# VHH binders against q96fz2, part 25

Target 1, 269 residues: q96fz2
Amino acid sequence: CGRTSCHLPRDVLTRACAYQDRRGQQRLPEWRDPDKYCPSYNKSPQSNSPVLLSRLHFEKDADSSERIIAPMRWGLVPSWFKESDPSKLQFNTTNCRSDTVMEKRSFKVPLGKGRRCVVLADGFYEWQRCQGTNQRQPYFIYFPQIKTEKSGSIGAADSPENWEKVWDNWRLLTMAGIFDCWEPPEGGDVLYSYTIITVDSCKGLSDIHHRMPAILDGEEAVSKWLDFGEVSTQEALKLIHPTENITFHAVSSVVNNSRNNTPECLAPV

## First folded at step 1 (VHH)

Design k12 (framework vhh_8pnl_2)
Fold by ESMFold2-Fast, scan of step 1:
Structure k12 (fold): chain B 269 residues (1-269), chain A 121 residues (1-121)
Amino acid sequence: as target 1 above (269 residues)
Amino acid sequence: QGQLVESGGGLVQPGGSLRLSCADAGFTVSDNYMAWYRQAPGKERELVARIYSGGDTNYADFVKGRFTISRDNAKSTLYLQMNSLKPEDTAMYYCARDVSYYPTGEYFDYWGQGTRVTVSA
């Protein structure tokens, strides 16, 4: 799909990504380019989104189970792209079909290099076709959230003050991605960009849309997808499949315009 | 992708020497994984020498003791010094570079177009 929410302030997002390395040590991912992170309730392709990737991509002899968090451009620009403006790339690399990922050069090459990442979001949006109207009904789709006495719920937040409470322990959606590195021909910083792998929708989402992102459900799946030093491409691809562990609710048409960046975009209607 | 340009190939007699250069326009070669590959007519492309981030080097058995890979960071240039050349060294020589610190597998982000080396009397 082509729209997400990732609005958490950097500190909250970082804590939401707490993890254990291979030795069982509790860690927070280390940031690269934190100033490029732009929170939004309504992120579209070509914007930057935070991803997790292995420290071994950046540091020789690093423990491949240790994680970096970095903002990357949504819409993979292959390393071989030779024009100066990546927005002029003629084919859409927002999503990558799981069934053709090993056949398409743009994805096969970075995947073979271990350039796997986990794309972070509060959740994603999909538009359901409504019979008898030209309009589509948008839905916000996200992991089921754990309820505690102090935790808010998205359905129970009736005021802006209460919305902050639902995010304290929000379980971020973790989507399987592939990234690549592109050098501008005129010089300048290397561009890191990603694509989201997509699969056939699960039974629970089939009435909303026919495709869904490949969601990595739980820390075992996330760890194996990221750990390119220990987990081969072939083994990692076994993690790519639909999941039923997902929930959703209908949202306002406010989300339709990608320039709208308010809590109303994901509020239940 | 046209970032790498090889030069220095040519005709040389057996026992001679050549120094190949690979210029990397606009990029620093000091912290990147780079390699020299070669391909003889009708054969598969094969790895000759590689230089890792941090400067460690590794060589194919058939060139050990004869070839030396190095780089000049100020010129953004990778070199392959080839000594004691043999007819079997005749091939197109390609340089390759990754933007990653640790590439896995045989894939590289950038390849040059090659420079021809002919070893013949």
Scores: ipSAE 0.015, ipTM 0.501, lowest interface PAE 6.4, mean pLDDT 85

Design k13 (framework vhh_8pnl_2)
Fold by ESMFold2-Fast, scan of step 1:
Structure k13 (fold): chain B 269 residues (1-269), chain A 120 residues (1-120)
Amino acid sequence: as target 1 above (269 residues)
Amino acid sequence: QGQLVESGGGLVQPGGSLRLSCADAGFTVSDNYMAWYRQAPGKERELVARIYSGGDTNYADFVKGRFTISRDNAKSTLYLQMNSLKPEDTAMYYCARSEGYYSTFPLDYWGQGTRVTVSA
C-alpha cells in the first residue's frame, strides 16, 4: 500500500472516528497538530496522514483506551536515525511486512515501546498488471459501505451534492500501523512518522495485487491494536491477517499522478 | 505569558464538598484540552478529570459520580466540583491545559496546586 485517499474535512473526519473508551463512554478523538492535516484524494509517501493512537503515549497517567488523532509523516523515520534530513533514509519504510516485523530493527524497537497506531483513509489504491501490456489498471479499495439515501457506494453518486452525501456516513478504512518519534540532531520539532503493516492479499484482491495492508475490521480490533497499556505486542500481532471484508472498483489514470487531487481520482469508470 | 492559578482548597470533613477553581491569567479558557491532577504525599501524580475541546469529559474510577469538571469561558475559569469527599481524596490538586485550540498534548501550562485535606 503506497497510495491512499483521505479527503474528509477535519470536522467530518473527527466525527467518523467516534468511539467508546474502556468504560463505554462515547468520545471523539482529541486532535494533536490539527493544522498539519491536509485532506487529499491522492496521498503518497512522505505526506502527512491522520492516525489514531493511545493518549497514554503523550500523558503518563492517561487511560490507555482514550484516543488521540494526529497527522504523521508516511514513511517511518527510526528514532536512531542520525542524519539531518529524513528524506535521505536509504531504505523504504512506507510498509512493513507482517512476517518480518519482529526481525527488522526499524519496526521491532517502536513496536516494543507500544508505538501502534491506526492509519485512517477513505480507502487505498492499487495498480493491477494487465497481461501482455505495459499499462496498469488502478483500483480504489475500501470497506463495504452501508447503502442508504445519505451513504452507500461511490458508484451511486453522479453529482457533487450526491458525492457529499456519500461521505456523511462513510466508514473509514482502518489500517494497522507502527510509528516512531525522531528528534532532529540539529534541533527542531520531534517528527512523528508511521509505516503500514502489510499481509498477503485476500482471495477477493488476489487478481489486483499480491499484498494488502493489514486492515483492522471493527472497533474491537481497532481498540485492541491501539491499547498498548493492556494489550501486549504478542497479543496485538494476532490481529494482523488478511481480511475478505473489502470492496473495490476501477478508477481512471488521473490517480497515477500524485499531484492530481480531485474526486475524479476515486470515481468509478 | 500565561499562568494557571488554582484556588478553593482547604480542610473539609468526610462527606463534605469543595469546589476548586483554576483561572488562566494570560489566555482565555476556551475549548483547549484541560485536566485536573492530584498528588498525595508519597504517591505518584494521577489524573482525576479531564475536559476535551468541544466539552466532552472523562473521570478516574475513584471519583466517578462524586466529582464534576466544568469550565466557564466567559470567566476564563476551569472548575472541579468535589462531592462526598473521602480521606483518600487528600492531596495537592493541579490544573493543566494544552497550548493550542484543539491541541491535545503535551499539557503545556500547569498551576502551582491547591491543597485539599479531608479529615475529621
Scores: ipSAE 0.000, ipTM 0.118, lowest interface PAE 17.8, mean pLDDT 82

Design k14 (framework vhh_8pnl_2)
Fold by ESMFold2-Fast, scan of step 1:
Structure k14 (fold): chain B 269 residues (1-269), chain A 122 residues (1-122)
Amino acid sequence: as target 1 above (269 residues)
Amino acid sequence: QGQLVESGGGLVQPGGSLRLSCADAGFTVSDNYMAWYRQAPGKERELVARIYSGGDTNYADFVKGRFTISRDNAKSTLYLQMNSLKPEDTAMYYCARTYDSGYLSPYYFDYWGQGTRVTVSA
């Protein structure tokens, strides 16, 4: 997973993240640094994306089930990185393989500190290799969506008019992430950055790509991944596996250029 | 009044060495992010060295290659080994234990020590 869409306006995104804390109270996540949130249909590594994380990361005695929403840089910069410019990091930390997460120091250390987050997106993009050509077919991949007045889900077969209305009740994709905090050596603001954990693709996605993000399907999984105060690293890692509860449709090549940021990026072809 | 107790400061000539210690009687040293700060006469406190719960370390540019931060979990003690001391290293040295408490201010300092004085002069 190397490209996402997260285009909802801040207020719509916030409402889409409504949740219940451990005490059963309905809540909206509290924003940190909301001015750094930049909606886009075409987010690439090194851009900022919204993530959910436990309030306990910011307040010593906070209820670990309460949630903060914050923009973080996509591409984890380890706390021990010694250069002044994070773009000079020699290895790619956009994704973290689930099978080696406890072997790589860049991921093992923040994971041991409970630095788990849930990465939010409308969905993500993957490029299917087409036999006999150098061109790849892009696909937009997302949770099945509920149709407004009927049981079921929205799909590629729905009219363009229906797609304009779906965003008000869109079910956001919730991906398991690990974050870290990096302090610039010469001073300045702390950089929060994340990586998306990846797993083997499910049967439904195997024809598009051999890997997929670790998707947390439903509020129970999301709550357990975030709650580092009550859920150990070992228990949280049991949530990391492929999921079949996913859908997709082909999109046009306009998404290929990360500078293109229009609804056409995710519209069905 | 803090729970952390610094020791090991003193008067040394330029080029000398000192080892500072910070005892944390109430908690395991390895559980938290810990740091050494210093404050020279008439100046603000500045970060010297830090150590994360996983053992990773980070240093201010002006001490890199000369100072080494470490901890001994069995003794609940944080250390700062200072080599090749210079007159500009003269300051009161403080240890601090912290909790990550904010996006733009990542540390909430639970405890500060009283400090230990380091003087480097001829």
Scores: ipSAE 0.000, ipTM 0.113, lowest interface PAE 19.0, mean pLDDT 81

Design k15 (framework vhh_8pnl_2)
Fold by ESMFold2-Fast, scan of step 1:
Structure k15 (fold): chain B 269 residues (1-269), chain A 122 residues (1-122)
Amino acid sequence: as target 1 above (269 residues)
Amino acid sequence: QGQLVESGGGLVQPGGSLRLSCADAGFTVSDNYMAWYRQAPGKERELVARIYSGGDTNYADFVKGRFTISRDNAKSTLYLQMNSLKPEDTAMYYCARDFGSYYETPYGMDVWGQGTRVTVSA
């Protein structure tokens, strides 16, 4: 997973993240650095994306089940990185393989500190290799969505008009992430950055790509992944597996260029 | 769980040396962000030195070149080697372990030791 859509206006995104804390109280996540949130239909590594994380990361005595929403850089910069420019990191940290997460220093260490986050998106993009050509077919991949007034879910057969109207009640994709905090060696603001954990593709996606992000399906999984105060690393890692609760449709090659930021990027073709 | 335990403080004359130790009483020191803070009488705690998860180090300007932070992973022990001590270094010295984003706040650290007293006097 190397491209996502996260285009909702801040207020719509916030409402889509409504949750219940450990006491059963309905809450909205509290924003940190909301001015750094940049909605886009076409987000690439090194851009900022919104993530959920436990309030306990910022407040010593906070309830670990309460949530903060904050923009973080996609592409984890380890706390030990010595260069002044994070873009000079010698290896790609856009994704973290689930099978080697406990073996890689860059991921094992922040995971051991409870630095788990949930990466938010409308959905993600993958490119299917086509036999006999160097061309690839892009797909937009997302949770099944419900329709209002019609009993049914949206899909590739729906018109562009129906797609435009679904965003008010869109179920956001919730991907398991690991974040770290990096202090620039020469001074400056602390950089928060994340990686998306990846797993083998489910059967439904295997014809598109051999890997997929680790998707946390439902509020119970999301709550357990975020709650580093009550849920150990070992228990949280049990949530990391492929899911079949996913859908997709083909999109145009407009999405291929990350500079293109229009609804056409995710519209069915 | 456990608690961090500092040791190695004492009375020393200006120009002298001390080595502080921080032992992990039930927690792991090896893989965590660790820091040394100090607090002089009537002042707030201030950061002295930090060691990142990967072993890289950072120092406050007032100790740079005189103090060295290090870690012995086999012993799960954090050290602060203090050379060329000055009267201004007189303080209670604390080690701290970061469980998350609290390392930016002196009193927001998840685990603090009881401190070890360093007195530099002629």
Scores: ipSAE 0.000, ipTM 0.119, lowest interface PAE 18.6, mean pLDDT 81

Design k16 (framework vhh_8pnl_2)
Fold by ESMFold2-Fast, scan of step 1:
Structure k16 (fold): chain B 269 residues (1-269), chain A 122 residues (1-122)
Amino acid sequence: as target 1 above (269 residues)
Amino acid sequence: QGQLVESGGGLVQPGGSLRLSCADAGFTVSDNYMAWYRQAPGKERELVARIYSGGDTNYADFVKGRFTISRDNAKSTLYLQMNSLKPEDTAMYYCARLYSDTGYYGPEFDYWGQGTRVTVSA
């Protein structure tokens, strides 16, 4: 996973993240640095994306089941990184393989501190290697969505106008992440950055790509991953596995250039 | 969608025990995120205990060490074993099942009947 779409306006995104805390109270996540959220159909590493994390990371004695939503840099910068420029990090932390997460210092240390987050997206992009050509076919991959039926024929439901209406009730993709906090040695604001945990692809995606993000399917999994005050690292890692509850469609090569940020990036070809 | 039926409530003395049951007709309880909630008159509904699809459990601080949530998959029944009951445990107790794949982003629970009443008094 190296490219996502997260284009919903802030208010729509916030409502899509409605949840219940441990006491059963309905809540919306509280924003940190909302002005740093930049909606885009084409998010690449080093850009900011919204993540959910436990309120307990920011407030002593907070209920660990309460959620903050915050933009974080994609590409984890370890807290122990000693250079002044995070772009000089000599290894790629865009993704963290599930099979080596406890072996890599960059991931093991923040994981031990409970720094688990849920990375939010409309969906993610992957490029299928086409045999016999140097071209790759991009796909947009996302949770199955509930379609609202309208008066008229079944064919009318597949129109572009009807597709656009699904954003109001879009089920966001929820991916397991690990984050860390880095203090620049030259001073300045603390940098919050994250990595997406990856697993072997499910059978349904194996023809597109051999790896996929660790998707947390449903509020039970999301709650357990976030709640570092009550759920141990060992228990949380049991949530990290492939899922078949995913759908996709081919998209145009417009998405290939990360500077393209239009609805055409995820429109069916 | 199945129906949940709570039972096992009653009147007990302080320090007594009760076992609540929640029958999940037509579904296996092992595959669901399930919870026990309670509501005393004039108070908000509060989470008591939950059990995740994998069998892990989580408890509200006010019942830790006294209550135990469990499932019997063969009987399709969720239980709440309540020990060392206190007057403040007096409430209507509800079991809840999280809907799977609802397309909604918050947790949604099903509640059936009126729950089962627990009264702790002398």
Scores: ipSAE 0.000, ipTM 0.099, lowest interface PAE 19.9, mean pLDDT 81

Design k2 (framework vhh_8pnl_2)
Fold by ESMFold2-Fast, scan of step 1:
Structure k2 (fold): chain B 269 residues (1-269), chain A 121 residues (1-121)
Amino acid sequence: as target 1 above (269 residues)
Amino acid sequence: QGQLVESGGGLVQPGGSLRLSCADAGFTVSDNYMAWYRQAPGKERELVARIYSGGDTNYADFVKGRFTISRDNAKSTLYLQMNSLKPEDTAMYYCARGDYYTSGLYYFDYWGQGTRVTVSA
């Protein structure tokens, strides 16, 4: 997973993340650095994406089941990184393989600190290799959506009004992530950055790509992954596995260029 | 290694006592979550005792009644008083300082280098 869509306006995204804390209280996640959120149909590594994380990461004595939503840089910069420019990191931290997460220092250390987050997206993109050519077919991959009388399905919307209705009740994709905090050696703001954990592809996606993000399907999985105050690293890692509860459709080559940021990027062809 | 320096370890007979110290060169001990961990040969690190930013303390069941964690704010030092030592207490003891804490799990940004405790006849 190297490309996502996360285009919802801040208020719509916030409502889509409504949840219940440990006490059963209905809540909306509290924003940190909301002005850094940049909605896009075509998000690539090094851009900021919204993640959920436990309030306890920012506030001592907070209920670990309460959630913050914050934009973080995609591409984990380890706390020990010594260069002044994070883009100079010599290895790719866009994804973290589930099978080696406890063996690689860049991921093991923040994971040991409870730095688990849930990466939010409308869905993600993968490119299927076409035999006999250098062409690849892109697909948009997302949770099955609940249809209502007032909401259209993706691909049935033929006007801006109908497209708005599709997104009002959209179930966001929730991917397991690990984040870290990097303090620039020359001073400045702490950089929060994340990686998406990947697993072997499920049978439904195996013809598209051999790997998929570790998807947390449902509020129980999401809450356990986030709650580093009550859920150990070992227990949380049991949530990391392929899922079959996923849907997809082919999209046009418009998405191939990461500078294209329009609804056409995820529209069915 | 962090800014934490442990001392006070040594060889003692079963039933003996030791007082471990952790000097925090860069931080005020009174306002931070701090803990003592230990690692016995061939084992994972395990929590021994902790002290919260508010001063409350908590202990692992296997040391309850025998060990006492405390702070001296004037000296910026964390202590672990160990009484009635058993051979099973033999381990490297580590001091840790954290920025965040939880009821069930503890994650630390700074660790000391450790001090060795051997309980043997």
Scores: ipSAE 0.000, ipTM 0.100, lowest interface PAE 19.7, mean pLDDT 81

Design k3 (framework vhh_8pnl_2)
Fold by ESMFold2-Fast, scan of step 1:
Structure k3 (fold): chain B 269 residues (1-269), chain A 120 residues (1-120)
Amino acid sequence: as target 1 above (269 residues)
Amino acid sequence: QGQLVESGGGLVQPGGSLRLSCADAGFTVSDNYMAWYRQAPGKERELVARIYSGGDTNYADFVKGRFTISRDNAKSTLYLQMNSLKPEDTAMYYCAREPGYSYGYYFDYWGQGTRVTVSA
C-alpha cells in the first residue's frame, strides 16, 4: 500500500470513528494535533494520515480501550535513528511485511512496546499490470459500503459531484499499522510515524496486485489490535491476514501524479 | 524526493545518434524498474525500453536493434543510446521509475522530458 485517499472533513471523519469502550460507553476518539490533519484524495508516503491508537500511550493510568485519533507521518522513523533529518532515512518503511515483522528491528521494537495503530483511509490505490500491454491501470480499493434502494455502492456513482452524497455514512478502511516515536537529537517535538503491515493479496485482488494491506475487518478486530494493555503482541498478530471483504473499481490516470488532489482521483472511469 | 531529470535531446539528421540521460536524484535502488517512454504531440505516451534489476532489458519492436537502454547504478543514472534515428522517432522522451513491488511509489516520478527532433 503506497497510495491512499483520506479526504473526509475532520468532523465527518471523527463521527465515522464512533466506538464503544470496554464498559460499553459510546464514544468519539479524542484528537491530538487536529490541525495537522490534511484531507486529500491522493496521499503518498511522508505525508500525514490519521491513525487510531490507545489512550494509554499518552496517559499512564488511562483505560487502554479508549481511543485517540492523531495525524502521523507515513513512513516509520525508528526511535534509534541517529540522524537529525528523518528524510535521510536510508530504508523504506512505508510498509512492513507481516512475515518479517518480528525479524526486523525497526518494527519488532515498537511492536514489543505495544505501538499498534489503525491507519484510516477512504480506501487505497493499486496499479495493475496489464498483460499484453505496457500500461498500468489504477484501481481504488475499499470496504463494501451500505447500499441504498435507489443507488449502489460508491462504484455506482456516475460523476464526482455525486460522490459527496455517499460520504456521510462511508465505512472507512481500517489498516493495521505499527508506529514509533522519534526524539530529535537536538531537541524539539517528538515525531510520531507509522508503517502499514502488508500481507499476500486475497483471491479477489490477486489480478490487481500480489500484496495488500492487513485490513482489520470490524470493530472486534480493531479493538483487539489497539488494546495493547489487554491484548499481547502474539494475540494481536493473529489478526493479521488477507481479507476477501473488499471491493474496487478502475479509476483514471489522474491519480498517477500524487500532486493531483481532486475527486476525479477515485471516481470510476 | 523522487524527481527524475532527463537530458541529451536535440536536433539530429536521419541516421544520426543521440544519448539521453536520466538523473535519478537521491535514489540508487538497483531493484527498481526503470523505463524510457516517448510522446509525440497529441499522442499517448508509449513505452520505448525498460531495464530490470540485474540488467535484463525489454524493447518496443519499433526500436529493436537501434536503441540500447543501460544504467549506471553507482551514478544513479539511466541512459538511452539511440542509433540510426528516423523522423518517426521525433518526440518528447521521458524516463520513469516504475512500481515493482512498491505500491505506486515510483510511478509518478516523471521528468519534464527531453525533446528529440529528427529532420533533414
Scores: ipSAE 0.000, ipTM 0.097, lowest interface PAE 21.4, mean pLDDT 81

Design k4 (framework vhh_8pnl_2)
Fold by ESMFold2-Fast, scan of step 1:
Structure k4 (fold): chain B 269 residues (1-269), chain A 121 residues (1-121)
Amino acid sequence: as target 1 above (269 residues)
Amino acid sequence: QGQLVESGGGLVQPGGSLRLSCADAGFTVSDNYMAWYRQAPGKERELVARIYSGGDTNYADFVKGRFTISRDNAKSTLYLQMNSLKPEDTAMYYCARDLSGTYYEYGMDVWGQGTRVTVSA
């Protein structure tokens, strides 16, 4: 997983993240650094994306079931990184293989600190190899959506007002992530950055790509992954597996250029 | 922008009904999250009902089945239909508009002055 869409306006995104805390109280996640949220139909590594994480990471004695939503850099920069420029990290931390999370220091250390997050997206993109050519067909991959007359559909959206109806009740893709906190050696703001855990593709996606993000399907899985105060690393890792509860459609080559940021990037062809 | 203005409050007997109105000349159903809050004497302000930009609604457990939130886009007006009123519904009722997207009291950008509802014999 190396390209996503996360274009919802802040208010719509926040509403889509409504949840219940441990006591059954209905809540919305509290924003940290909301001005750093940059919605886009075409998000690449090194850009910021919104993640959910436990309030306990920021406030001692907070209820670990309460959630913060914060933009984080895609591409985990380990806390131990010594150079001044995080873009000079010598290895790719955009994704973390599920089979190596406990073996690689870059991921094992933040996991030991409970630094689990849920990465939010409208969906993600993958490029299918076409036999006998160097051409690849892009696909937009997302949770199945419940369609109503009020919500509209992607294929029927032909005006800005109709597009808004599609997104108002959109079920966000929730991917398992690991984050870390890096303090620049010469001072400056703490950098929060994340990686997306990847697993083998499910049968439904195997013809498109051989790997997929670890998707947390439903509020129980999301809550357990986030709740590092009550759920151990060992128990949380049991949530990391392929899922068949996804859908997809082919999209145009417009998405290939990460500078393109329009609804055409995810529109069916 | 103008301020929100609530109306429709009054004195009713238990079991009675009232319809509250909230007028906002700038109200847009497509981009505004709006809510009704109340504050009973000696209590903190609490969320009663909310309506999302797409028209979906949500209610506090203590009013479910009795209250209905709605809006009229042509009139730029938000409503709260209150049925089967109880003495414990006695409060000052406020409408609020959220431009911030947080949906908590501190996240609401525009508040009305309130309209008083008293339920007594």
Scores: ipSAE 0.000, ipTM 0.102, lowest interface PAE 18.9, mean pLDDT 82

Design k5 (framework vhh_8pnl_2)
Fold by ESMFold2-Fast, scan of step 1:
Structure k5 (fold): chain B 269 residues (1-269), chain A 120 residues (1-120)
Amino acid sequence: as target 1 above (269 residues)
Amino acid sequence: QGQLVESGGGLVQPGGSLRLSCADAGFTVSDNYMAWYRQAPGKERELVARIYSGGDTNYADFVKGRFTISRDNAKSTLYLQMNSLKPEDTAMYYCARVGYSTSWSEFDYWGQGTRVTVSA
């Protein structure tokens, strides 16, 4: 996973993240650095995306089931990184293979500190290899959404006009992530950055791409991944596996250029 | 997943120039983090030059102003242009690139190296 959409206005995004804490109380996540959230239909590595993480990371003795929402840089910068400019880091810390996560120092160390987060997106993009040409077909991949009055489902069969009406009740994609905190050697603000854990593709996506993000399907999985105060690394990693509860549709080549940031990027073709 | 293959090494007199190439035989080279390392006989491997995913470059102090790292994405090839070569530059030169999901300090793919000898 190397491209996502996360375009919802801050207030809509916050309501989409409503949850219940351990005592069953309804809550909205509290924002950290909300001004750094930049909605976009076309998010690439090194840009900021909103993630959920446990309040316990920020407040001693906080209830570990309570959630913070914060923008973090996509592309994990390890806490031990010695260069002055984190933008000099390699592209490949954008993803972390599930099968080697405990063998890679950059990921094993923050995991040991409980630095698990849930990466939020409208959905993600993948490019299908087409035989006999250098062209690739992009697809927008997302959770199945609730039915509308005008159609039995959302997707390629729906008109673009009907598509625009679903954002108010959109079910956000929730991907398992690992984050770390980096302090600039010359001083300045602490940088929070994340990587997305990846797994083998499910059967439904195998014709599009051989890998997929580790998707946390439902509030129980999301809660267990975030709650590092009650759920060990060993138990949390059991949540990391391919998911079949996913859908997709083909999109135009407009999405290929990461500077394009319009609804056309994810509209069905 | 492929093999990195270095070429362009050889024997050259002090003050001469060489251009090293690194081709990824099994992969399409894209905007990945890549580097040139060298190892002289009896010495530890040391970083010579690197090119970041964004295209910026960084050089070891002992080669600044003499060596230039560059990449031709269309040819899937990484280069190291070496000018004003010194006997101290004599070493086996290695191309390295980051594989999927590694830390910036851990290169997953290494070539077998190309030998550079600077002597009269």
Scores: ipSAE 0.000, ipTM 0.116, lowest interface PAE 17.9, mean pLDDT 81

